VH-VL binders against Zinc finger CCCH domain-containing protein 19 (NERD). Designs and how they scored, part 16

Target 1, 84 residues: Zinc finger CCCH domain-containing protein 19 (NERD), of Arabidopsis thaliana (Mouse-ear cress) (q9siv5r801to884)
Amino acid sequence: SDETMEWASKELLDLVVHMRRGDRSFLPMLEVQTLLLAYIKRYNLRDPRRKSQVICDSRLQNLFGKSHVGHFEMLNLLDSHFLK
Key: E = the ipSAE of ESMFold2; O = the ipSAE of OpenDDE; V2 = 0.75 times the mean of E and O plus 0.25 times the DockQ between their complexes.

## First folded at step 8 (VH-VL; framework fv_bermekimab)

Design t3 (from s3 with light chain T91A; at its last look DockQ between E and O 0.82; V2 from the best seeds 0.00; counts 0 for: pae E 3.5 > 2)
Fold by OpenDDE, look of step 8:
Structure t3 (fold): chain C 84 residues (1-84), chain A 118 residues (1-118), chain B 107 residues (1-107)
Amino acid sequence: as target 1 above (84 residues)
Amino acid sequence: QVQLVESGGGVVQPGRSLRLSCTASGFTFSDYDVHWVRQAPGKGLEWVAAISYDGSDKYYAESVKGRFTISRDNSKNILFLQMDSLRLEDTAVYYCARDEWADAFDIWGQGTLVTFSS
Amino acid sequence: DIQMTQSPSSVSASVGDRVTITCRASQSIYSWLAWYQQKPGKAPKLLIYDASSLQSGVPSRFSGSGSGSDFTLTISSLQPEDFATYYCQQANLFPYTFGGGTKVEHK
């Protein structure tokens, strides 16, 4: 089942599980992107000085490997976390 | 004053190329993702393309993929849209818009019209 | 792609009227929804962002509400300068998509 499959990296699954209250079932890319944006909004991680970027918290640092990430960059980096 | 100004529109023949420009002023251009949005005469708005603040990432509407290229020169505060293999359905006013990543484009240019001749 | 269904396509109203425009997304976009006003021959003007946040300089008679997939733009008391076309737009996922527009015209 989707719940037992490793469909994404542990870093991405950490984000998904956090936002979905433990549900780690498969999500398509578009829904993952939506979830990520919701995460950023929920924790107010948008850079107030450079609005095209995000100030990564520990979870996003683990996910993107950097302290700051661009909006478009962030979305594109998600692809590499899907296990194929 | 924060401003975007498009230029380069005009009358073109199908199959030809045209390059639009958008000049930014009044803000740090290199800090913002920017977009092209077009509007056919008497029709609604259609997103065309986006480019990240540093130009490293680009997105395109399916209707223009492979034909249009978005780019930017941050040293000159200019956004470009290279339009190749133009089609009649590309007829529109083309707007450049600033993305604040707040679910909105808060700054728009006045637009530049692209039309076709036989 | 996310489809944005806007309704009505047009509405006839008088000054002072309450005008309501609806926008429905084909999937949840949380609050990543903007509203624009456009007058003939002019570029769109941002009215509402994040579904319910009023853009600076926009009159308070404009308000946005909704989340998920259903959104509403409300003009509490229509003014003469409000006759225009209004568009919703999702900025959640690429490709960004707009609603079909709603023309608010004189009754």
Scores: ipSAE 0.673, ipTM 0.919, lowest interface PAE 0.7, mean pLDDT 94
Fold by ESMFold2, look of step 8:
Structure t3 (fold): chain C 84 residues (1-84), chain A 118 residues (1-118), chain B 107 residues (1-107)
Amino acid sequence: as target 1 above (84 residues)
Amino acid sequence: QVQLVESGGGVVQPGRSLRLSCTASGFTFSDYDVHWVRQAPGKGLEWVAAISYDGSDKYYAESVKGRFTISRDNSKNILFLQMDSLRLEDTAVYYCARDEWADAFDIWGQGTLVTFSS
Amino acid sequence: DIQMTQSPSSVSASVGDRVTITCRASQSIYSWLAWYQQKPGKAPKLLIYDASSLQSGVPSRFSGSGSGSDFTLTISSLQPEDFATYYCQQANLFPYTFGGGTKVEHK
C-alpha cells in the first residue's frame, strides 16, 4: 500500500519524520539535503578532528551503513534512498 | 599562517585550455573539502566547482560541467582547476576557498585573473 | 537550484549609520546561510555563518538574523572600514549560490 509505495527508503523516512515532527510528505533532494545538514548540526555530529566528516549516530549509521561519512559522501549516498 | 595562493591565470584565446593551481599551507589540507569560486570583473560571486577532502567526490556548476575538471594532490597540498574549451564568459578572477564543514568558506586565496583578447 | 535574492543592490550611508541588508532564499534553507564582505581587489571575507554566528575576529557591530528563507545582515554603527560589498550565500548545498551583492558606499 502506501508504505510499499513510499518516495524514500525506510531509513530516510525515519530521518524525515523525526525532523518534520511526523510529516512524511515528499521532499525534493535539495530539501532533504538541507534537512540532513540541520540534523547533523542539531545533534552535534561533526567530527572535531576531521573537518569534512560526520560521526554517525545510530540513525545515520542505519541510513549510511558507516560509522563515519564525508560531507560530500553522505550527500551522494542520499541518491540511493529516493524512490523506494 | 593559514593560507591559500592561486596561480596560473593569464590572457588566453577562446577555445584554449588553462590550468589553475592553488597551494595550501599552514593547515592539514587533506582534512578539508575545497572549492573554486569565480568573479567576473565588476560582477558578483559564482561558485564553480568542489572536491572532497580525499578527492573521491567532485561537483561542478552547470556552466562549466564537461569543460572544467577539479582535482587535488594531497601529497603536495595543491588544488587544481583544468579549464578546457574556454569561452569569453569564463573571464573572471578565480578564487580557491576552504570549506569549513557545513558552515561557510572560511579561508580564501587572493585570486588569479583569467582574461581573453577581444 | 536555490536562488538567493539580495537587496538592496546598493546603500549610501555615513559613518555611524545602522545598515541592514536582506537576503531571501527560493526555498527554506533552515539556518545554512553565510555572509561575506569584499573590498575592491581583495578576496571575500567570512563575517557570519549559520545565519547568526559571528566568525572569529569579526567586530561585534556585525550581526546576522533570520531562519528559513528570509535573512538579514545588520551593521549597528557603520565604520569607515565597512564600506564594501556584502554577499549572502546558501552554504554547502550544491550548487552553492550567492546573492547578487549589496554595495555599501559613502553618502
Scores: ipSAE 0.302, ipTM 0.812, lowest interface PAE 3.5, mean pLDDT 88
ESMFold2 (binder alone), look of step 8: mean pLDDT 94; pTM 0.952

Design t4 (from r2 with light chain S53Y; at its last look DockQ between E and O 0.89; V2 from the best seeds 0.82)
Fold by ESMFold2, look of step 8:
Structure t4 (fold): chain C 84 residues (1-84), chain A 118 residues (1-118), chain B 107 residues (1-107)
Amino acid sequence: as target 1 above (84 residues)
Amino acid sequence: QVQLVESGGGVVQPGRSLRLSCTASGFTFSDYDVHWVRQAPGKGLEWVAAISYDGSDKYYAESVKGRFTISRDNSKNILFLQMDSLRLEDTAVYYCARDEWADAFDIWGQGTLVTFSS
Amino acid sequence: DIQMTQSPSSVSASVGDRVTITCRASQSIYSWLAWYQQKPGKAPKLLIYDASYLQSGVPSRFSGSGSGSDFTLTISSLQPEDFATYYCQQTNTFPYTFGGGTKVEHK
């Protein structure tokens, strides 16, 4: 099945499928970053005081393994979710 | 009240190095990602570099990658730009700017000028 | 890199005129778009963030609209202090690219 050869981790695919209405086809890093930022804005996950931080919901906590993550930090962490 | 102030600009020779500083006051500096932006005389704005709130993540424009290093000292509320292997094309006013969680750069310094002599 | 194409490059206008400036992104940037005003010898000043939100202290004659790839800054009735250069900037993706600028000049 295509699941054995998926281009991304289960956690990243969960975000992608959610934002792309079920589409799990390959998405390059730049477009994944765009979807992640759109997700954060849509669900109001930016820390209102620490203007560099995300307050992770359950989906982002599964993805990043943290309850809080920096804006620039999360972009760096995405690399490990692309299967190489 | 809230301020960013650049310093360290001047006249240098091509190929030399220069370190710019940006001192923050009136806000919690370590809450914010911060950037350098430059503007050549009579030209538009060009984004140069960014550093995360804690200094751990850095990004650079391709035109300066490998030559410039961004850093910060949160204990002193200072942002730095180390500029090595300077070229005539680096002639600009250099601004530091505060990142309001990617919405915009809401606070800018007044800039520091970097130019060249023969 | 996301290219930001700003038009026109200059506008000749009089006090009281309506001025419209357009900014186009080479790919979707959602609403991650800011507008700045810059006067000669001064730092840029934030006018609009998140495409359409007016920064505190900015007069209501300034407005922003658009999403995705096409954005507009409007000055409803130009004032003497509005003669300046205006820049858009995307903050969706590094490098955080600026438009080329629009100089609004007195006729």
Scores: ipSAE 0.743, ipTM 0.913, lowest interface PAE 0.8, mean pLDDT 93
Fold by OpenDDE, look of step 8:
Structure t4 (fold): chain C 84 residues (1-84), chain A 118 residues (1-118), chain B 107 residues (1-107)
Amino acid sequence: as target 1 above (84 residues)
Amino acid sequence: QVQLVESGGGVVQPGRSLRLSCTASGFTFSDYDVHWVRQAPGKGLEWVAAISYDGSDKYYAESVKGRFTISRDNSKNILFLQMDSLRLEDTAVYYCARDEWADAFDIWGQGTLVTFSS
Amino acid sequence: DIQMTQSPSSVSASVGDRVTITCRASQSIYSWLAWYQQKPGKAPKLLIYDASYLQSGVPSRFSGSGSGSDFTLTISSLQPEDFATYYCQQTNTFPYTFGGGTKVEHK
């Protein structure tokens, strides 16, 4: 079952669970990206001065390992959080 | 004034190469992701390629993968599009555009036309 | 890829008319939707970003609405300078796909 299997890293699942109100079921990459972007918008984490970067909160710092992350970089880093 | 200006378009033969340039001014170029978008005559807009602010990440439309290369020189505020193995279907006005962090492309160049000769 | 279906492809209208253009995404794009205006021989001009926010300098007669998969651009009272082609674009995932466009023409 998708609900019982770990399809992503703990850090990514934390984000998914947060945005999906506890739903841990599998999401494909594109939907995860959508969720991530929605998260960034919801918490207004875009850098107002550097228009290509995000100011990471605690959750995103755990996910990306840095305080700031580029938009494209961020999307590409998600791939490494999918468990195969 | 915030501005993007494309250059390098012209008439080319199929199979040949062409390099487009886009010069940015009026803003910190290195803070922005930038894109190429093209428009065939009388047709709609088609996204072509994107490059991250530092040039480390690139994306391409399937129609140009393996043929086009996007790059940038932040020290000179220039965006490039190297177009190899050009095809008739590549005929278009090519625009460079500034990415306002996924919200939209808020700044566009005037475009540069790429056409083909027999 | 995310397909953007824009409708209608063209609309005939008169000055003062209310014009509505629709854009539907093949999957949810949250609010990552932009609207552009393009006049012949000119580059596209940003009108609306994030589905409903008016770009600076754009007249208030333009408005955007919608979320998820269905979006609408509305011109409350068409002005002479509004006759143009309009495009929607999703910026949710690469490739950043555009709608097919809507040409607003004189009736």
Scores: ipSAE 0.843, ipTM 0.945, lowest interface PAE 0.5, mean pLDDT 95
ESMFold2 (binder alone), look of step 8: mean pLDDT 95; pTM 0.963

## First folded at step 9 (VH-VL; framework fv_bermekimab)

Design u1 (from t1 with heavy chain A102S; at its last look DockQ between E and O 0.92; V2 from the best seeds 0.79)
Fold by OpenDDE, look of step 9:
Structure u1 (fold): chain C 84 residues (1-84), chain A 118 residues (1-118), chain B 107 residues (1-107)
Amino acid sequence: as target 1 above (84 residues)
Amino acid sequence: QVQLVESGGGVVQPGRSLRLSCTASGFTFSDYDVHWVRQAPGKGLEWVAAISYDGRDKYYAESVKGRFTISRDNSKNILFLQMDSLRLEDTAVYYCARDEWSDAFDIWGQGTLVTFSS
Amino acid sequence: DIQMTQSPSSVSASVGDRVTITCRASQSIYSWLAWYQQKPGKAPKLLIYDASSLQSGVPSRFSGSGSGSDFTLTISSLQPEDFATYYCQQTNTFPYTFGGGTKVEHK
């Protein structure tokens, strides 16, 4: 039933579905943040020169709307992707 | 050489305010998120606060929320911790630390001690 | 908050001994785990980051392992300068949290 519910934006759900092998069920904010960090590490998206930022791939560009995003910034931006 | 140096610690009365500083050198300060970590005498390490590289985002431990304010001046390579409404349980050595993108704190200052008078 | 349970709180050892310290997170933190060494009156020193990566300049007798919730710091052959207190830290979720520490003492 959670699979049919829209608890987050399509951009965030795309990330969640990718990391959870199709599972669209609800996740709390802290777990979503954990998934995001895992995603960044898995695909080695941390900026090697600017140690506080991420170089966004296409998925993260869709999520954050920019090619580069700060660590703390992206965590805070996730809030706007949760639907009430 | 990469370095962080804390200052501003001392003896204070409960309820008073104190501002700590941390001066960075040897690296591009504005590229890094930075943190405050404290250690009470004979106790373990406790994370206190964090501020993003651009100063726009901040996080605080529950124990200091509403009382402490973290800030930075990237033009001067300085990190600050404004401590208001100080309590006896705030007694500690306060360290500033550089964050290498959540991997770890790779650079630490030598700390500055905050204690209270009776 | 993520709680970090570190064990043992203290260990008595001799030079040349193999020392093992463990850290357990209350939930999965993947590999967002660091180990620090601290000597009396000094700031913590980073030993291991990303659970198993050796920080530059740290002797190879130090190693980290684990992922998810269970992590281990190993000193393969304890040296005189290794008597100190060690801490683990998770950097997966704010607030960042440290383990309670492990004091490595002379036997």
Scores: ipSAE 0.809, ipTM 0.940, lowest interface PAE 0.5, mean pLDDT 95
Fold by ESMFold2, look of step 9:
Structure u1 (fold): chain C 84 residues (1-84), chain A 118 residues (1-118), chain B 107 residues (1-107)
Amino acid sequence: as target 1 above (84 residues)
Amino acid sequence: QVQLVESGGGVVQPGRSLRLSCTASGFTFSDYDVHWVRQAPGKGLEWVAAISYDGRDKYYAESVKGRFTISRDNSKNILFLQMDSLRLEDTAVYYCARDEWSDAFDIWGQGTLVTFSS
Amino acid sequence: DIQMTQSPSSVSASVGDRVTITCRASQSIYSWLAWYQQKPGKAPKLLIYDASSLQSGVPSRFSGSGSGSDFTLTISSLQPEDFATYYCQQTNTFPYTFGGGTKVEHK
């Protein structure tokens, strides 16, 4: 099916599709990181007190499995969302 | 009041090791990701390494991977850079810097110089 | 790695001049760009973060603009204390690369 041919998890594709107006074509890790950071700025998700943390909204909570995630931690967590 | 102070620089021989320290004061060190940046004499700034607030996630410039190790001790407010297999190209002033959630490096130390004997 | 191309490499200017420094990223970095000032023998000092936000305590004659891949630092009226080297830095993707620097020196 379409899912088995996808380059990324459902959760990562949801972010990509949202940020790219429905375009789900492959993006390399560096471009995915750029989209993730743009998303965090767009929705003002940075913790104003702990200057290393993201306060996850529902989409990022689905992606990372946490209500809070470290900035550098989330970059490491992205790898598992690239399939194969 | 908020400050970072580097130490441990000096004159070394190629192939030797050196450990740099950066002591933080005036802020909650464990809330921040921190970095090392270096500057060769007469040259520009080069990012070297980063470590997450809790010490779990580390990143390195390609030029230092496998030779340098970043670490931190949050109980003592100290950031470290262990520099092994030193080369002449590592000659630089080494700065530690506080990461303002990747907006910028808002606080820098005054640097510590690493040079080689000739 | 994201390459940061900074131009010009040097500027000869007089007090009162408008100085413009350009930084181009090799790929889009949204607004993850900072500007620093550095004087000889000193650590860099943050001027601008998030492409256009002025750091606290920095004079309003400094401004930043741009997004995506093209960014500009402007000094609206150069002061004697502004003779220094200026660096841009992207903080979008590791390694957090700096531009090559722009030396602003007294004409």
Scores: ipSAE 0.679, ipTM 0.896, lowest interface PAE 1.1, mean pLDDT 92
ESMFold2 (binder alone), look of step 9: mean pLDDT 93; pTM 0.955

Design u2 (from t1 with heavy chain Y53W; at its last look DockQ between E and O 0.90; V2 from the best seeds 0.83)
Fold by ESMFold2, look of step 9:
Structure u2 (fold): chain C 84 residues (1-84), chain A 118 residues (1-118), chain B 107 residues (1-107)
Amino acid sequence: as target 1 above (84 residues)
Amino acid sequence: QVQLVESGGGVVQPGRSLRLSCTASGFTFSDYDVHWVRQAPGKGLEWVAAISWDGRDKYYAESVKGRFTISRDNSKNILFLQMDSLRLEDTAVYYCARDEWADAFDIWGQGTLVTFSS
Amino acid sequence: DIQMTQSPSSVSASVGDRVTITCRASQSIYSWLAWYQQKPGKAPKLLIYDASSLQSGVPSRFSGSGSGSDFTLTISSLQPEDFATYYCQQTNTFPYTFGGGTKVEHK
């Protein structure tokens, strides 16, 4: 077929494509972290009470599998979304 | 009345260990990620380590990795820094700081001095 | 690591002067930048977060600007209590690096 294995999971690529206006090009972990933080700030996803938590929207629920994720926790969870 | 108070600093011999404590009061400690920052005499600020709200995720500056261990006890509102294999370059005032969801460190302790008896 | 290049290292100024301090990040940090004031023997005090947001209780003569990689702290009219050392800090990526500091001292 004409499908090629992507550099990231479908869930991570969905975030990247959204933030980069359709660009699916490879991004290293550091730049993905920067995009994720920008996404969280843009959509006001920080928990107003628990100042360490993200209240996940549907896209982040797909990415992390949780309705809440810790700021430091999500950085560790990103690694599994980079494909070999 | 929101406070962070460091303790446990003092004069130490090279190669020995020391445990710093930071006691939080006036806010819900377990809602926040927390950090250690140090400042050598006459020098600038250096980030040292961070620990997540639940204690599961820890990050260290390369200069201290493998020698320092950050931990917390949320039932007692205490942040710790275990400093092993101490070196002369670890001489500094050590601050604990509250992380306002990566916007800034909005609350700092007064600092505790770690120095060497040579 | 993200390097934070802060300049100048020191400023000689008089009360009433406009003082400008800059920080440049080695990569984009969006707006994840804070400014702190520190006086001798005391802990740092937060002035500005999110690049340009003034912390509660900080006088309006302090302002922050910039985004991406270039940031500025401005003191519009220096007061006697503003002689201190100022630090920027990025909080985009661990390690949360500080700039080297800028000492603002009396001319």
Scores: ipSAE 0.785, ipTM 0.921, lowest interface PAE 0.7, mean pLDDT 93
Fold by OpenDDE, look of step 9:
Structure u2 (fold): chain C 84 residues (1-84), chain A 118 residues (1-118), chain B 107 residues (1-107)
Amino acid sequence: as target 1 above (84 residues)
Amino acid sequence: QVQLVESGGGVVQPGRSLRLSCTASGFTFSDYDVHWVRQAPGKGLEWVAAISWDGRDKYYAESVKGRFTISRDNSKNILFLQMDSLRLEDTAVYYCARDEWADAFDIWGQGTLVTFSS
Amino acid sequence: DIQMTQSPSSVSASVGDRVTITCRASQSIYSWLAWYQQKPGKAPKLLIYDASSLQSGVPSRFSGSGSGSDFTLTISSLQPEDFATYYCQQTNTFPYTFGGGTKVEHK
């Protein structure tokens, strides 16, 4: 069985589903981080001036609750979106 | 010119402590995450530690966890590496490097050597 | 941790030769791959970032290719100043990891 509705918050699953073309199956933290980095690169969300920051689009704003987020901060915030 | 300059290396006894510094100039230090990378004599590069732009988040290599502490003072444009409980295997040239948001380390210092006496 | 397997460990070449170095990641790192050049007694110098982007000031004879887990650094025509050690690095996942290095030596 692949019941993945409960492994992450709706905000994180939105990102995962988007990057994985609808696949909601479980991913460990490190793979979720990889997807997040890929998302940021794909949509060119890195701040060109502040080289540690990301300019959040609507999806990332929903995920992190802010308009700008640091690289390391972003990675650490993902932990709170995993459901146990 | 953009520059990083390490200092604080030297000869130390096992079990002792040493603090390395890295001074940044020519760019806005607080806009960048920064790292320490070391290289043992005749060996390859080994990532050691990273610190976020604001100093709130830190990462360490398993080989130095619990012994090394990375920190920074953005008001002075300085990166630090506090090395406690030093071991012979910590012998290396220690580099500080600027992180271009995970693309690469585009700026490196010239390194500072840490070695041991008997 | 992500392991970076670099090959070959050393290569003998002559000026004008085409030199190819490969780097394989133990898992996909997309394009979060950098190449560095290091000469004895000097700090590493960034050559390529994002797997294939040439760093400013680096000669065009250097190029990077690949994505996912397999990457290549190419020197199209080796110059005297290119004899050095080269390293790949993944910046996809902490801890960041480097390849074992490739020493380009005189034939």
Scores: ipSAE 0.854, ipTM 0.947, lowest interface PAE 0.5, mean pLDDT 95
ESMFold2 (binder alone), look of step 9: mean pLDDT 95; pTM 0.962
ESMFold2, look of step 11: ipSAE 0.784; ipTM 0.918
ESMFold2 (binder alone), look of step 11: mean pLDDT 95; pTM 0.962
OpenDDE, look of step 11: ipSAE 0.844; ipTM 0.945
ESMFold2, look of step 14: ipSAE 0.767; ipTM 0.915
ESMFold2 (binder alone), look of step 14: mean pLDDT 95; pTM 0.960
OpenDDE, look of step 14: ipSAE 0.844; ipTM 0.945

Design u3 (from t1 with light chain Y96W; at its last look DockQ between E and O 0.94; V2 from the best seeds 0.76)
Fold by OpenDDE, look of step 9:
Structure u3 (fold): chain C 84 residues (1-84), chain A 118 residues (1-118), chain B 107 residues (1-107)
Amino acid sequence: as target 1 above (84 residues)
Amino acid sequence: QVQLVESGGGVVQPGRSLRLSCTASGFTFSDYDVHWVRQAPGKGLEWVAAISYDGRDKYYAESVKGRFTISRDNSKNILFLQMDSLRLEDTAVYYCARDEWADAFDIWGQGTLVTFSS
Amino acid sequence: DIQMTQSPSSVSASVGDRVTITCRASQSIYSWLAWYQQKPGKAPKLLIYDASSLQSGVPSRFSGSGSGSDFTLTISSLQPEDFATYYCQQTNTFPWTFGGGTKVEHK
């Protein structure tokens, strides 16, 4: 079953599972990016002062390894969380 | 006042190179991702390229990959578009635009025209 | 790539008319949708961001609605200065893509 598949790191799957209400099935990169943007909007994590960055909550800190991350940087960092 | 001003457009021959510039003023340039958008005569808008606030990450439209290079100098508040191996289909007004974190392009320059000699 | 299908391509209207423009994304973009107005020889001007948020300085007769894949720009009562071309844009996924545009012209 899809929920037993490890297509991504535990940190990325944590985000996916959270946004998809427990669904661990595979998502392509573009849809993962969409979920990430939705997550950031839902929890209002955009930096109001620096209009290209995100203030990471605990989930995003685990994912990106930093307290702040750029929009483009964030998207590029997702690639390393996909498992082959 | 917040402003973007493009320059460097002109008439070129196919296969030649051209570098466009976009100068920002009235805001902290280094806090924003910025983009190039072009518009062929009588046609719609086409996204061309994007560069992150720190210049480390770049994205390109498939139509310009390998030919165009986006860059920026935050110390001078300038965005660049190096256009190599230019083609007739690159004819357009080129706009630079400020990115409000994926919400929209809230600030645009007035554009600079790139055309080709026959 | 995400395709943005905008309709109609053109609309003839009179001052005071209600004008509606639609934009459909090939996949869900949540609310990452912007609307622009462009007049001949001028750069695009931002009207709506985040699908329904009115940009500062834009008249209240402009409004945006929708989420997911279907979006609408509405001009409640067309004014003389509103005759222009309008574009939608998705900012959800690279490459960012625009709709084909809608020209609002005099009837």
Scores: ipSAE 0.826, ipTM 0.942, lowest interface PAE 0.5, mean pLDDT 95
Fold by ESMFold2, look of step 9:
Structure u3 (fold): chain C 84 residues (1-84), chain A 118 residues (1-118), chain B 107 residues (1-107)
Amino acid sequence: as target 1 above (84 residues)
Amino acid sequence: QVQLVESGGGVVQPGRSLRLSCTASGFTFSDYDVHWVRQAPGKGLEWVAAISYDGRDKYYAESVKGRFTISRDNSKNILFLQMDSLRLEDTAVYYCARDEWADAFDIWGQGTLVTFSS
Amino acid sequence: DIQMTQSPSSVSASVGDRVTITCRASQSIYSWLAWYQQKPGKAPKLLIYDASSLQSGVPSRFSGSGSGSDFTLTISSLQPEDFATYYCQQTNTFPWTFGGGTKVEHK
């Protein structure tokens, strides 16, 4: 059946679907933060020089609109991707 | 060589204010997120606050929200904790700590004590 | 908030003993778990980060294991300098909470 309700932006859903093998069901902010941090470790996105930053791949660039984001900054940016 | 040194602790009365400082040396301070952690005498560790490398993102424990303000001056390599409306339960040794990508606190200061008198 | 339940609260042990300390998170934290050692009057010292990675300069008798919500710190052969209090900490989600501590004491 058709699902017309979306809880998150296209960019956030892309990350969620990727990490949950196709599952796009709602996740609260804390669970999304957990997935995001797991994604960063899985794809080795930490900046080895600036120990506070993430080097965005294409998916995170679509999500955050930057080539680099601070670790704390990206958690704050997630809020705008929840469509309530 | 790599160091964090806290200062500004002391004996205060309830309801008063203190500002703690943490001076960093031996590393590029502006590359790191930094935190305050406290420990009441004879008790465990309690995370208090965090500030991003550029000072723009801040997080606080619920017990201190609205009373404490974290800030940093990267040109002077100093982290601050402004503590307003102090309560007896704020009695603790306050540590500053450096983190790496939210993994762990690899460098700690030696702490500064905040206590109360009658 | 993620609660970190650390057990036991204290351990009486002798030099040479294997000591195991456990830490449970109230929800999954993947591997975002650190272990610290603290001696009286001193700042905590990082032992283990990323659940199982040994910090530079820490003796190899210390090891960490686990992922998700259940984690273990092991001291394979306790030395006199290992009598201290040990804390786990999650760094997955603010507030970054610590376990309640485990005091490893002689006897």
Scores: ipSAE 0.564, ipTM 0.868, lowest interface PAE 1.6, mean pLDDT 91
ESMFold2 (binder alone), look of step 9: mean pLDDT 94; pTM 0.957

